VH-VL binders against o27280. Designs and how they scored, part 397

Target 1, 266 residues: o27280
Amino acid sequence: MDSMNVPEVLEIKRIVEESESVKTFIFSWDFRREVRPGQFVMVWDFRDEKPMSVSLIDPVRSEIGISIRRVGEFTDRVHGLSEGDLLGIRGPYGRGFELMGRDILLVGGGIGMAPLAALADEATARGMRVDALVAARTADELLFLDRLEAAGVNISTCTDDGSCGFKGFAHERLLTLEENHDMAAVCGPEPMMFQVMRILDERDVPAQLSLERYMKCAVGICGQCCLDDTGFRVCAEGPVFWSQELSRVREFGRYRRDPAGRRVPW

## First folded at step 17 (VH-VL)

Design B42 (framework fv_bamlanivimab)
Fold by ESMFold2-Fast, scan of step 17:
Structure B42 (fold): chain C 266 residues (1-266), chain A 119 residues (1-119), chain B 107 residues (1-107)
Amino acid sequence: as target 1 above (266 residues)
Amino acid sequence: QVQLVQSGAEVKKPGSSVKVSCKASGGTFRSYGISWVRQAPGQGLEWMGRIIPRFGRANYAQKFQGRVTITADKSTSTAYMELSSLRSEDTAVYYCARDDQYEGHFDPWGQGTAVTVSS
Amino acid sequence: DIQMTQSPSSLSASVGDRVTITCRASQSISSYLSWYQQKPGKAPKLLIYAASSLQSGVPSRFSGSGSGTDFTLTITSLQPEDFATYYCQQSDDTPHTFGQGTKVEIK
């Protein structure tokens, strides 16, 4: 039986409170279904199903973690759950990150640090040197700093309001960092990722960017997942893309699509 | 680095209540728990409960059956543990400790508060 | 509740000795196991978490191993400052529970 297409009902083993609006839900997981950093699962609360990135992958403990930001009705209901409660999990889906070289840069904004935290764990386990630029609007919205520190990651922070680290945006902070890297992985608001991508491209650093747009179905083609000009299906061919592919997309970093498919500025 | 400083020693009568404070200082604002652990004279360590001060979520060991209330005042970065209906067997040193939410280990610890219950 | 049992309850050792302390859980706790050192009149100090991860600032002579139900703390070359009581603690489920302690005494 194809367990990828049928939600498995799993018990919430542990809940970690990451910030005022973000929780990580930890489940026992059968790693006969391999999960890679950058992949997502469909989370089902027995009413609605939504895609969520995997933020913790621990095959030794047989656990995965899914970090969820409170932004609407579905996520409000999920945030109201307790340890011992049940959720349906389907997947994983999508293409994960690929690691290359010895020295890597992670650039995350807000909840975009979730899939990058899982990647950091894998990279450090492989003996890679990991630098992370963690960006948020305010200090209390910086995510996974303790987890990254425990893994031995070299952390730089920036906040829009200057409450922690550099005062400014991720791309402004990146311009003050001159260290070269073998690759980069980027996840966060699309305008942030666009600016970061341009800088990395000029520095000849290959980058992978995660586009975590809403996906109406987890089985491949979705009308809301198509990118302008390229026709890539995020849920089938993404969510992780190389920077060389995204540099030619008119839509990336400039506008998104509403539920009716119309272009909306970021 | 976060440092935890607890309130001073208390001597209480049976049937009364005690409220111990634990003030956190230093470090950046981060999400962590504060656990309360007690140790009777010459005995081992016993976990009582925890709170995540930033979010107000508290959990308790069943053994204390509602006798323990753990609270936090975010404005003063202080956690409190109140134990009611005191018995002589509650005589112990009470510790607060920073609780790692992923791993569940405790570091740093407060210096401890001696509570003696006697008539 | 998960019961944690340490062996031995006490041991006598000399400076330079290799010391081994074991901890057993009443059910599998994966690797959610920490080790603490406590000196008389002081609060406990974290030595090891996640069964085998050395806490920053803790000397490399301390190491932890094990998974599931059986765990070991090793001190490869005992120093004068290592005479103390050692506790294991599980964090797989609440309530968090500690072993009864192992007192390491001078021989």
Scores: ipSAE 0.653, ipTM 0.839, lowest interface PAE 2.1, mean pLDDT 87

Design B43 (framework fv_bamlanivimab)
Fold by ESMFold2-Fast, scan of step 17:
Structure B43 (fold): chain C 266 residues (1-266), chain A 119 residues (1-119), chain B 107 residues (1-107)
Amino acid sequence: as target 1 above (266 residues)
Amino acid sequence: QVQLVQSGAEVKKPGSSVKVSCKASGGTFRSYGISWVRQAPGQGLEWMGRIIPRFGRANYAQKFQGRVTITADKSTSTAYMELSSLRSEDTAVYYCARDDQYEGHFDPWGQGTAVTVSS
Amino acid sequence: DIQMTQSPSSLSASVGDRVTITCRASQSISSYLSWYQQKPGKAPKLLIYAASSLQSGVPSRFSGSGSGTDFTLTITSLQPEDFATYYCQQSDDTPPTFGQGTKVEIK
């Protein structure tokens, strides 16, 4: 009935090594199933299924890319695959980013640059001016710098340890940059996104934020990721939210949940 | 704007090995590869293999499998190409070049290393 | 391996001429094609990538077009510094392969 909910078995066409811990897997894609930056797919290795953001969208070449960080058993198995091997892909799912204006700011932390790289491609193709603030703990964990530069993006970097660019956190770097943007898109660790959102709100810049933890809610698997401080459920409309929607969620940027669903401070 | 600087010309005897270096400096790219491409006198360009200098495994053209070894030293940002069991047909200029993993084009190129195999 | 065939193998031209060089792939390579210029004793220089994207610093008289199996490099008004050998290269499949080259000589 709903062909998006049945995994399609696709051949890995190309693998790009982004860092020691991140790879992008590229597949031929039938664009009769439209995919937008900020949406995700379910990746199935014939044993387990996990949500992954789409990091490359190329309808001219009929290709999509999915960037995966190695963090556990599933991702270790996927990282062991080679070009020519098969994976199941189901989707796309979720609400994507919306572009507006002429000048856009992207703020990404770690693997959060993956959906923003796809957005950068669309924004530059539409003739927008794109500035990207790329943040990571160390220089070796900064992602997509080569791809962003090739797309004509103006790049600022920051690392916690000072090994590349500004020494400090994304929000500290953002405070030193001049504001000339019609909108922003933000993706990364929630504490980073909360601090960045606060600054953008003060500057009256509308922001969209992508929350990885809400991806499974979009496919109907939700419990601990659905937050309701005021009787309003936000997770069903994710993973991308406007900053004004997130202001209704007291947990955002303040608390995380462990596997048992308990609140713990960041 | 990465710059690539290669080691100097070599004259080798048949059956010996040669190891050419390629030192990368400058630029902001993190995930680029380094490819090795050779050119025999008066001939075209032939790809030999690639490595990502800071991480990743080497890949080789089937023609050179077993004779070529490409390595990288992260501490010095240097890639190496070693070709063993040299033949007169291996006389060529050997280039390293930065390899864009998404598009697969080569830019910049090293200046080239002339390797002459003669007795 | 994907075979890349250039046409012509050589041509003679005068300053100010419009020059076209073609490249044919043995199978579809989408738009994964680059063009290089090589002068005697020098390393190749990237001119065009992704079939039609002009590399930064390359004069606008150079342009690329095509997709699938057939590609063209055009020089709209040949300059003295453009006399060189030109190579196409596919990157759709490993190993990357090059055309045999087209030598552009003074008439």
Scores: ipSAE 0.629, ipTM 0.817, lowest interface PAE 2.2, mean pLDDT 87

Design B44 (framework fv_bamlanivimab)
Fold by ESMFold2-Fast, scan of step 17:
Structure B44 (fold): chain C 266 residues (1-266), chain A 119 residues (1-119), chain B 107 residues (1-107)
Amino acid sequence: as target 1 above (266 residues)
Amino acid sequence: QVQLVQSGAEVKKPGSSVKVSCKASGGTFRSYGISWVRQAPGQGLEWMGRIIPRFGRANYAQKFQGRVTITADKSTSTAYMELSSLRSEDTAVYYCARDDQYEGHFDPWGQGTAVTVSS
Amino acid sequence: DIQMTQSPSSLSASVGDRVTITCRASQSISSYLSWYQQKPGKAPKLLIYAASSLQSGVPSRFSGSGSGTDFTLTITSLQPEDFATYYCQQSDDTPITFGQGTKVEIK
């Protein structure tokens, strides 16, 4: 029987270290609760709950993975856990990515590669050609390269400091890459996603973008999920949005909101 | 393509220690692990432990706990396995291998280092 | 520890033969199983991972199957270079463990 939105306590089966600041926690999962790339779960450490993107979906092995970047008290505590320890998992929640066509471009920045790694697995399982542009500030922050390589993904990298691959930003690297994708999926810092979206729009490539800040809104927690810039408040279920939806939002890529709901530049 | 190159053969006396190196050639460490596996003459493969070299996180098989230490130097892209209190039954070829953190398979392997413990 | 048992421990075969080697885990390991080939004096070589995924560069005559506790490696048309010892390996839990090996010898 379903426990009606109460977290299920699951054992950490495996921990994968993706970078000095990112770990993937792998759990056995009953796939009678479907999970799709782009969805998230609420992770409960028995003190606090935080939304985390699902980064591995493996129905054959009955496993999911959740990738967590160490950025504060909650994530620091979770990073201190070991295989065999317990966490509460609730979900999945939110809109997943939609796949179409025969080839897809993935553009990920930092932890934004987490939901895209799960999408890469689904796209390759469907026989799609997958090209991934993996971006980070430094080589140490590039995520999932080994996993993407194992999946047969064609990988391009860029780092702000030039420590791996192209020296520069994701949108600068994208300008040097092949233009003929049927769709794209983008996840990372909002300014990066804005610049990438503009290039894909010019190339007439339909894109889906995943906005981390809207994950809480998908479970009804936050009024900041209003996407209508015409003066109407429209709560859209996130975190994944089509580029056409985001082009209507004046704040996208320019401003974010602080805890008090005030506009703050990126 | 990354290759793993190990240090040369060693002959050691009982009670001594040996330290075998494993250098990643053709690139620096990524997020993969390096496992150490030994094989005594005419015997099968025995896993000793692993490290994720980029982060210095090591795990050991219980049989070797207290005698084996696995370390890594990111600046030289080199992993090390040190085995102490050597006995004649530690005579073996010692391999390092890149292990995939998700699948746990080993590829590529180092060429092996023969360690002979004799008086 | 998860015990891995291979069968047979050795077999004799001729070039062109179909060879099957089995591997049994003492508890379910899902599909966390790899197969390796080892020739005398050489490091093992990965053939199959995730129970059935063929490693890049490995000839298509090699295939793997199985899940849970029972796994099989098949060589559909044995070649002279295939006379070697074969090992299965589980990666579902630490310590990582290997089967005892199966020696494929010329008949």
Scores: ipSAE 0.653, ipTM 0.843, lowest interface PAE 2.4, mean pLDDT 88

Design B45 (framework fv_bamlanivimab)
Fold by ESMFold2-Fast, scan of step 17:
Structure B45 (fold): chain C 266 residues (1-266), chain A 119 residues (1-119), chain B 107 residues (1-107)
Amino acid sequence: as target 1 above (266 residues)
Amino acid sequence: QVQLVQSGAEVKKPGSSVKVSCKASGGTFRSYGISWVRQAPGQGLEWMGRIIPRFGRANYAQKFQGRVTITADKSTSTAYMELSSLRSEDTAVYYCARDDQYEGHFDPWGQGTAVTVSS
Amino acid sequence: DIQMTQSPSSLSASVGDRVTITCRASQSISSYLSWYQQKPGKAPKLLIYAASSLQSGVPSRFSGSGSGTDFTLTITSLQPEDFATYYCQQSDDTPYTFGQGTKVEIK
């Protein structure tokens, strides 16, 4: 819709510092434009636009939050902004997560916890039991723990270096956790998501996974947004996919494509 | 659970500075702010500023800008508030408090540090 | 700065009474409001945050309500330990600001 493709210039209401490299930017939002967990917006700093997942959805306060990891020139500039400064927001785009059943497992790695934090809020509001496995390289990079705890989420952590919780990777920790969930939602590094998906498939737990790497083309006309073997366009048909859809994609968990279409190993 | 322990009472001359410490214990691996709030005898509560100790970002109330400096030492989990150019009206109990970044509420609070400026 | 005004500035009550304290913001603060209890010589204690969320460990006789500019703290059955000064605080914008306080005294 045309209204979704015109950026609204919004004032940064609040900035939450989640980690040394991640900040959440909170904006007033008109909820006549629906936003669901798993969707993304295009953030415009008046020079460049980049896709960012929505990490907070609060229709009671009329606010959304967007969590941004500092990884390059655009995100460095955005991280330099203060409360009261302006950003352009366009969207939302993509299909969000779907909730079903009574209990849900969230498995998030790094910034992948951002869309899952929004999902946790919605699942909790619906009365679902929410278990979250939060993974990061170090304790300082674990995201949203206070917010998840306040929401009544059952939290398990793991860090590569053992500085908080289980020492090891998300899929290794998952093998030691309760197996009975009606569904799961997974977001993080693609190799992590692939290993987690395989375990959930063996447990017969339907999973949805978010492929953030493909959100480079918001309008859905970009070769990079297509998955091998299926032709799925992440911005039009994702970024959230069911595990059954991804199990047939040869590149998932194995390689990606650069702007020239060349295969790049994970 | 986080507990905050502050340094002891101070008596200062007008024009001097005071530096109050606030040591956090328990509750590691969490993102929180530390706010400084003062209370003059028989008066209400006044917010001075905050720091996010993990990242070193500090914000100040305009009234104290230029006189207050809030810092943190991540290795000792200690926040500091230094107030310079002290005046008799700075006589107060100074509190540190854990600041929730999303909600902005304060819990827990330190026990308070009495600062008396003679005049 | 956002100004916070409490009413009344003081009140006298008996054990078992229902006590109501109001807080008004000079501009809309959505639900970014907290309530604190302070006893003489002690640090304030958080009772309510987000206008209506009861802090863990706080007795259920305390409740908060309101949004925008008008907020209320209610104590449904006043106990001896509740005689104290109560403060509201907004966190919608910095500087964070407090109401002037309401002293709840024994009748």
Scores: ipSAE 0.674, ipTM 0.845, lowest interface PAE 2.0, mean pLDDT 87

Design B46 (framework fv_bamlanivimab)
Fold by ESMFold2-Fast, scan of step 17:
Structure B46 (fold): chain C 266 residues (1-266), chain A 119 residues (1-119), chain B 107 residues (1-107)
Amino acid sequence: as target 1 above (266 residues)
Amino acid sequence: QVQLVQSGAEVKKPGSSVKVSCKASGGTFRSYGISWVRQAPGQGLEWMGRIIPRFGRANYAQKFQGRVTITADKSTSTAYMELSSLRSEDTAVYYCARDDQYEGHFDPWGQGTAVTVSS
Amino acid sequence: DIQMTQSPSSLSASVGDRVTITCRASQSISSYLSWYQQKPGKAPKLLIYAASSLQSGVPSRFSGSGSGTDFTLTITSLQPEDFATYYCQQSDDTPLTFGQGTKVEIK
């Protein structure tokens, strides 16, 4: 019986190159530590540790996948690794997505598609109809389209530059999609999620939203994970929240907190 | 939707090099790889290597390491396989195939390019 | 390298027969196993991937099963167009490797 707070050193079994800046690292996983879509793990390169969403969950093959975008020193080092190299993995952490009904809409922006790709697999396995709106700055940054297509997902795309699908933002594209859904799941930049949430609320579609903020609370006390007027902590109560929970949070979609606890606009 | 169209048959002398092309039409390379598989007359299938065209990184079977180079030109949606220091036992049909990164299966396949090495 | 061994190397069958082809890996490959059909002078065609997933457009008479080291391709009610050579392929580790092939011939 091992604690999920103790890191396991795991061998990278396979690396999938999703885009020029995103790779998925696949590991053998002991499913005595159950993992659900929407949960995250702490990835340790033996120098630094960072939270990463689980993007592939396969208990039949005993494998998990973790998708990592190259944005700084830590992620640059991890992207330099090869199959056979080792990483420390601790977790899983956080509350995962809950599935209900027959029809689900997924709305993802950039790397926010990572946890939604895992959710799409679960929803499809349960026999749900899955529609996905995948958003990115350019066509080359649209993620997981091949996985979603293979899973039988109905895909809509939008890009800021118009290089694939609708030219514009996710919420603008969503306004042109007039379909009923029993629920929705949303992950991406908070301003995008806020706009999408408003539209789904007007359509009476209950939504779960994943807050992929920097999470220091995995190692103890962290004020930076707290939401301003509710006291919710992303790493303890999240990262997945229902839209009704987030509608009462004044900072959602407007500002975040730096390491000193100061408000910083998105 | 996606089709892979390969260059035509080639006859080469021992010690020379051959470069086979594989053009994707009807779709894009995207996150899929392109693998090269050869088949000698009356023999089975042998994997040579793969490239993820979007990122330019290639992996090779050890047997061909140092003799094979796989490249891609994104502007023309074309992958290439160059095999150097040709020997008579390199006589084969060379196939390109779209390689699924997660599952590792091949679909679609190119029509094949016959390469004959003779003096 | 992971070695893939097929059995039998060849078989004779009649239209309407049930045909079974087996494939064995030298080490566990989980379910990273695909099956292909090849007709003379043609490129191989994907039938099954992930050991048991039927490729879009492939007739339902084809099915795959197995995990770990032992895998089976089954063709129920063999049709005239099914006389071909069949290959298994593992994708658990590089280099990717194929079985030696099983030729299904007219009895």
Scores: ipSAE 0.700, ipTM 0.857, lowest interface PAE 1.8, mean pLDDT 87

Design B47 (framework fv_bamlanivimab)
Fold by ESMFold2-Fast, scan of step 17:
Structure B47 (fold): chain C 266 residues (1-266), chain A 119 residues (1-119), chain B 107 residues (1-107)
Amino acid sequence: as target 1 above (266 residues)
Amino acid sequence: QVQLVQSGAEVKKPGSSVKVSCKASGGTFRSYGISWVRQAPGQGLEWMGRIIPRFGRANYAQKFQGRVTITADKSTSTAYMELSSLRSEDTAVYYCARDDQYEGHFDPWGQGTAVTVSS
Amino acid sequence: DIQMTQSPSSLSASVGDRVTITCRASQSISSYLSWYQQKPGKAPKLLIYAASSLQSGVPSRFSGSGSGTDFTLTITSLQPEDFATYYCQQSDDYPRTFGQGTKVEIK
């Protein structure tokens, strides 16, 4: 069987500790299954499986990296693993980012920097100029700064508490950055992405935003997850969407739904 | 840009222990590791172990397992290497170096700490 | 442990010469190889990482090549400041291991 829906049991080759709550797990990968920035895989610990963004894509070394934030029982178990241990991986799934133009802005919040780190590698390899705005609550939660610097990315930071770079939120920092870009890619909490999208729309910068909250529906037998007023299917059309598409979605950045389907404000 | 500054030279008796410090300045430890590498007089480079100061793990070469302890104090941006049960063969220059977790290369290096084990 | 073997252990060269140093791993290390320069009484200095990536600030006369088990460091036009000992280092597995060194001496 050579289906991407069948889990392949892979050995953890290397673990990179990105922060106290985030690790990147690196695996040998057969690139006959192409992987692109913005796509995700299903990670299986032989008990549960969860969707995780691909954060490293290296066809020369035949390796992929998957960055995982510790948020619950599954991720706590995975974080307890060591190099040499096994995990099941299936995929990749979803629509990847599209690169256009010469000058690119990346805006990432927290773990949202994971798919953007893979995109930064591809953009710099293509000779593009990359500016990254990296946002987190505190300095210790800023992710991938060393990797972005090594790739030649021009980095701006902001933290809610002011412990590194600009004190404030990503959209507030973006307002102080006046350089024009041909496109932007944005990934992070939806309220942050909504505010950033608004500024980029005012500046006529086309943006792609990664809407990660429904990634698991890409592998479900229902075959679809829809945003409530446009009919977008995250599994078919996402997780990456253009800002023009998202600007017409009433749900985006305004509310989410609980397990009972009720609207909950962000 | 990070610079690593090590503690001064030490002269120790056989059977004692030595603790060498490595202070990072001009930046933070962040996602980099700190490796310890020694070099006996006229000899090559020998990796002893490493730690990721901000969040974690230490790895040791088997040869030094049980004798070496690598620790870090995040509040002072300082890593430490303690080597116990010293022998004359432990006479060497001990270097700390910042290591890249993805590539595993070492840059920058500390200036080195000479440790002499003699009667 | 992965064993790293350098060749030659020493060589004599003149300013302007092309110098080649080889490094062999006991098993495949992909491109997880770095090259360092060390001058007497000084800490090593990174020249090349990922087998072929030149470290910022290192002169372009230095280059690295190879993958798997066989690697080469080349200095295309040796300068007076290049007389030093050179080390390869693998970072594919723990423990990290170095070659025994190659001393480049004035002829």
Scores: ipSAE 0.690, ipTM 0.846, lowest interface PAE 1.8, mean pLDDT 87

Design B48 (framework fv_bamlanivimab)
Fold by ESMFold2-Fast, scan of step 17:
Structure B48 (fold): chain C 266 residues (1-266), chain A 119 residues (1-119), chain B 107 residues (1-107)
Amino acid sequence: as target 1 above (266 residues)
Amino acid sequence: QVQLVQSGAEVKKPGSSVKVSCKASGGTFRSYGISWVRQAPGQGLEWMGRIIPRFGRANYAQKFQGRVTITADKSTSTAYMELSSLRSEDTAVYYCARDDQYEGHFDPWGQGTAVTVSS
Amino acid sequence: DIQMTQSPSSLSASVGDRVTITCRASQSISSYLSWYQQKPGKAPKLLIYAASSLQSGVPSRFSGSGSGTDFTLTITSLQPEDFATYYCQQSDDFPRTFGQGTKVEIK
């Protein structure tokens, strides 16, 4: 059935520069019918392999896009590649977003807008009304604004420094928005997602949140990242979880893990 | 919403250089590119190159490499195209246009800058 | 470089006519194709992008179709303001390339 565990070597067809630190790499894809927003792939540069969220899904063109931020040696090497160069890709993996209702809210922080951009495309193609709150530290780190605008998404922005849109954090901006939504999808830094989730819970808006750190569970490393403080194991595959699932995970928004697996505060 | 306004017409001697400006008004530069396209009298459209003004590298059509330089000043939302070693064959209207990175279509366009190369 | 060839190079038509212009790419460009209208002394105006997506503000009598190598621009019920030169443009690869143009003239 599921034999997509061998990396396929694919040519970089196109590169989109999203910011000084983020690029989207576009590939022809045979697995496009099996790819949903919120899923990820393993990207292999023939030296190291890392999970990356799928940020573009275009079944008409048989293409996927993968957005990558420069944060270390692997991503620096990948950013040095050009159109025509090769990368290994396997997947897709993980739990994708589920769309419901007619009006949806997307809340993204930084690179967290990547899987939400793919979701926005699917939601608008289904005729849904999409509102997006795009958050970053500065204006130069706001991502996908042109793509979201082209898709017909209603955009609100906020930056920590006030360089674009509302001055403040995503949850502070959300409190000033009085739109009714049937669901929300949230992706970004965990402290941001936790605060946003709390507001959405008070508004009775069901929310789905995407957690990068749970991508490894989806590729068969079950149990390593799924134990809460009561001994409950999160048995659903990541990276996308409903807010009700995450409300039982004490670590969400409160603690991170160091390299030894120890809890440390955010 | 965004409008592109170009610098005025220029008459140049063979062997000189010309620098044309393209200012974005009505908004801030986002992640879109600015492409430069020329049109010789009575001829079709020819793409020269592009830049992503906020943070990208310029890339050029092979025919113009070594003679064309495309730059941008994001503080003034202005892109520039400089063409050196001018010949009579460079007589054309030069357009800048906003370049959608995902689709690659051009909208809006600047009004055009007529460059005449004669002695 | 991807070569774009338009057919015909020119045509004569009357108001109310259905006009069809074709564009062929030298290799597959998927649906990365745009159509532009240009009137004498003016910059080109985007009509259609992604082979079939109508640009905001463009009249519905304009439509595009095709994928791969063969593309068509159709104008139903030609209007006086539609007499112009039309260009196709591919955006699948660099350099971006245009067709040679199709001039639509009064019959």
Scores: ipSAE 0.697, ipTM 0.855, lowest interface PAE 1.8, mean pLDDT 87

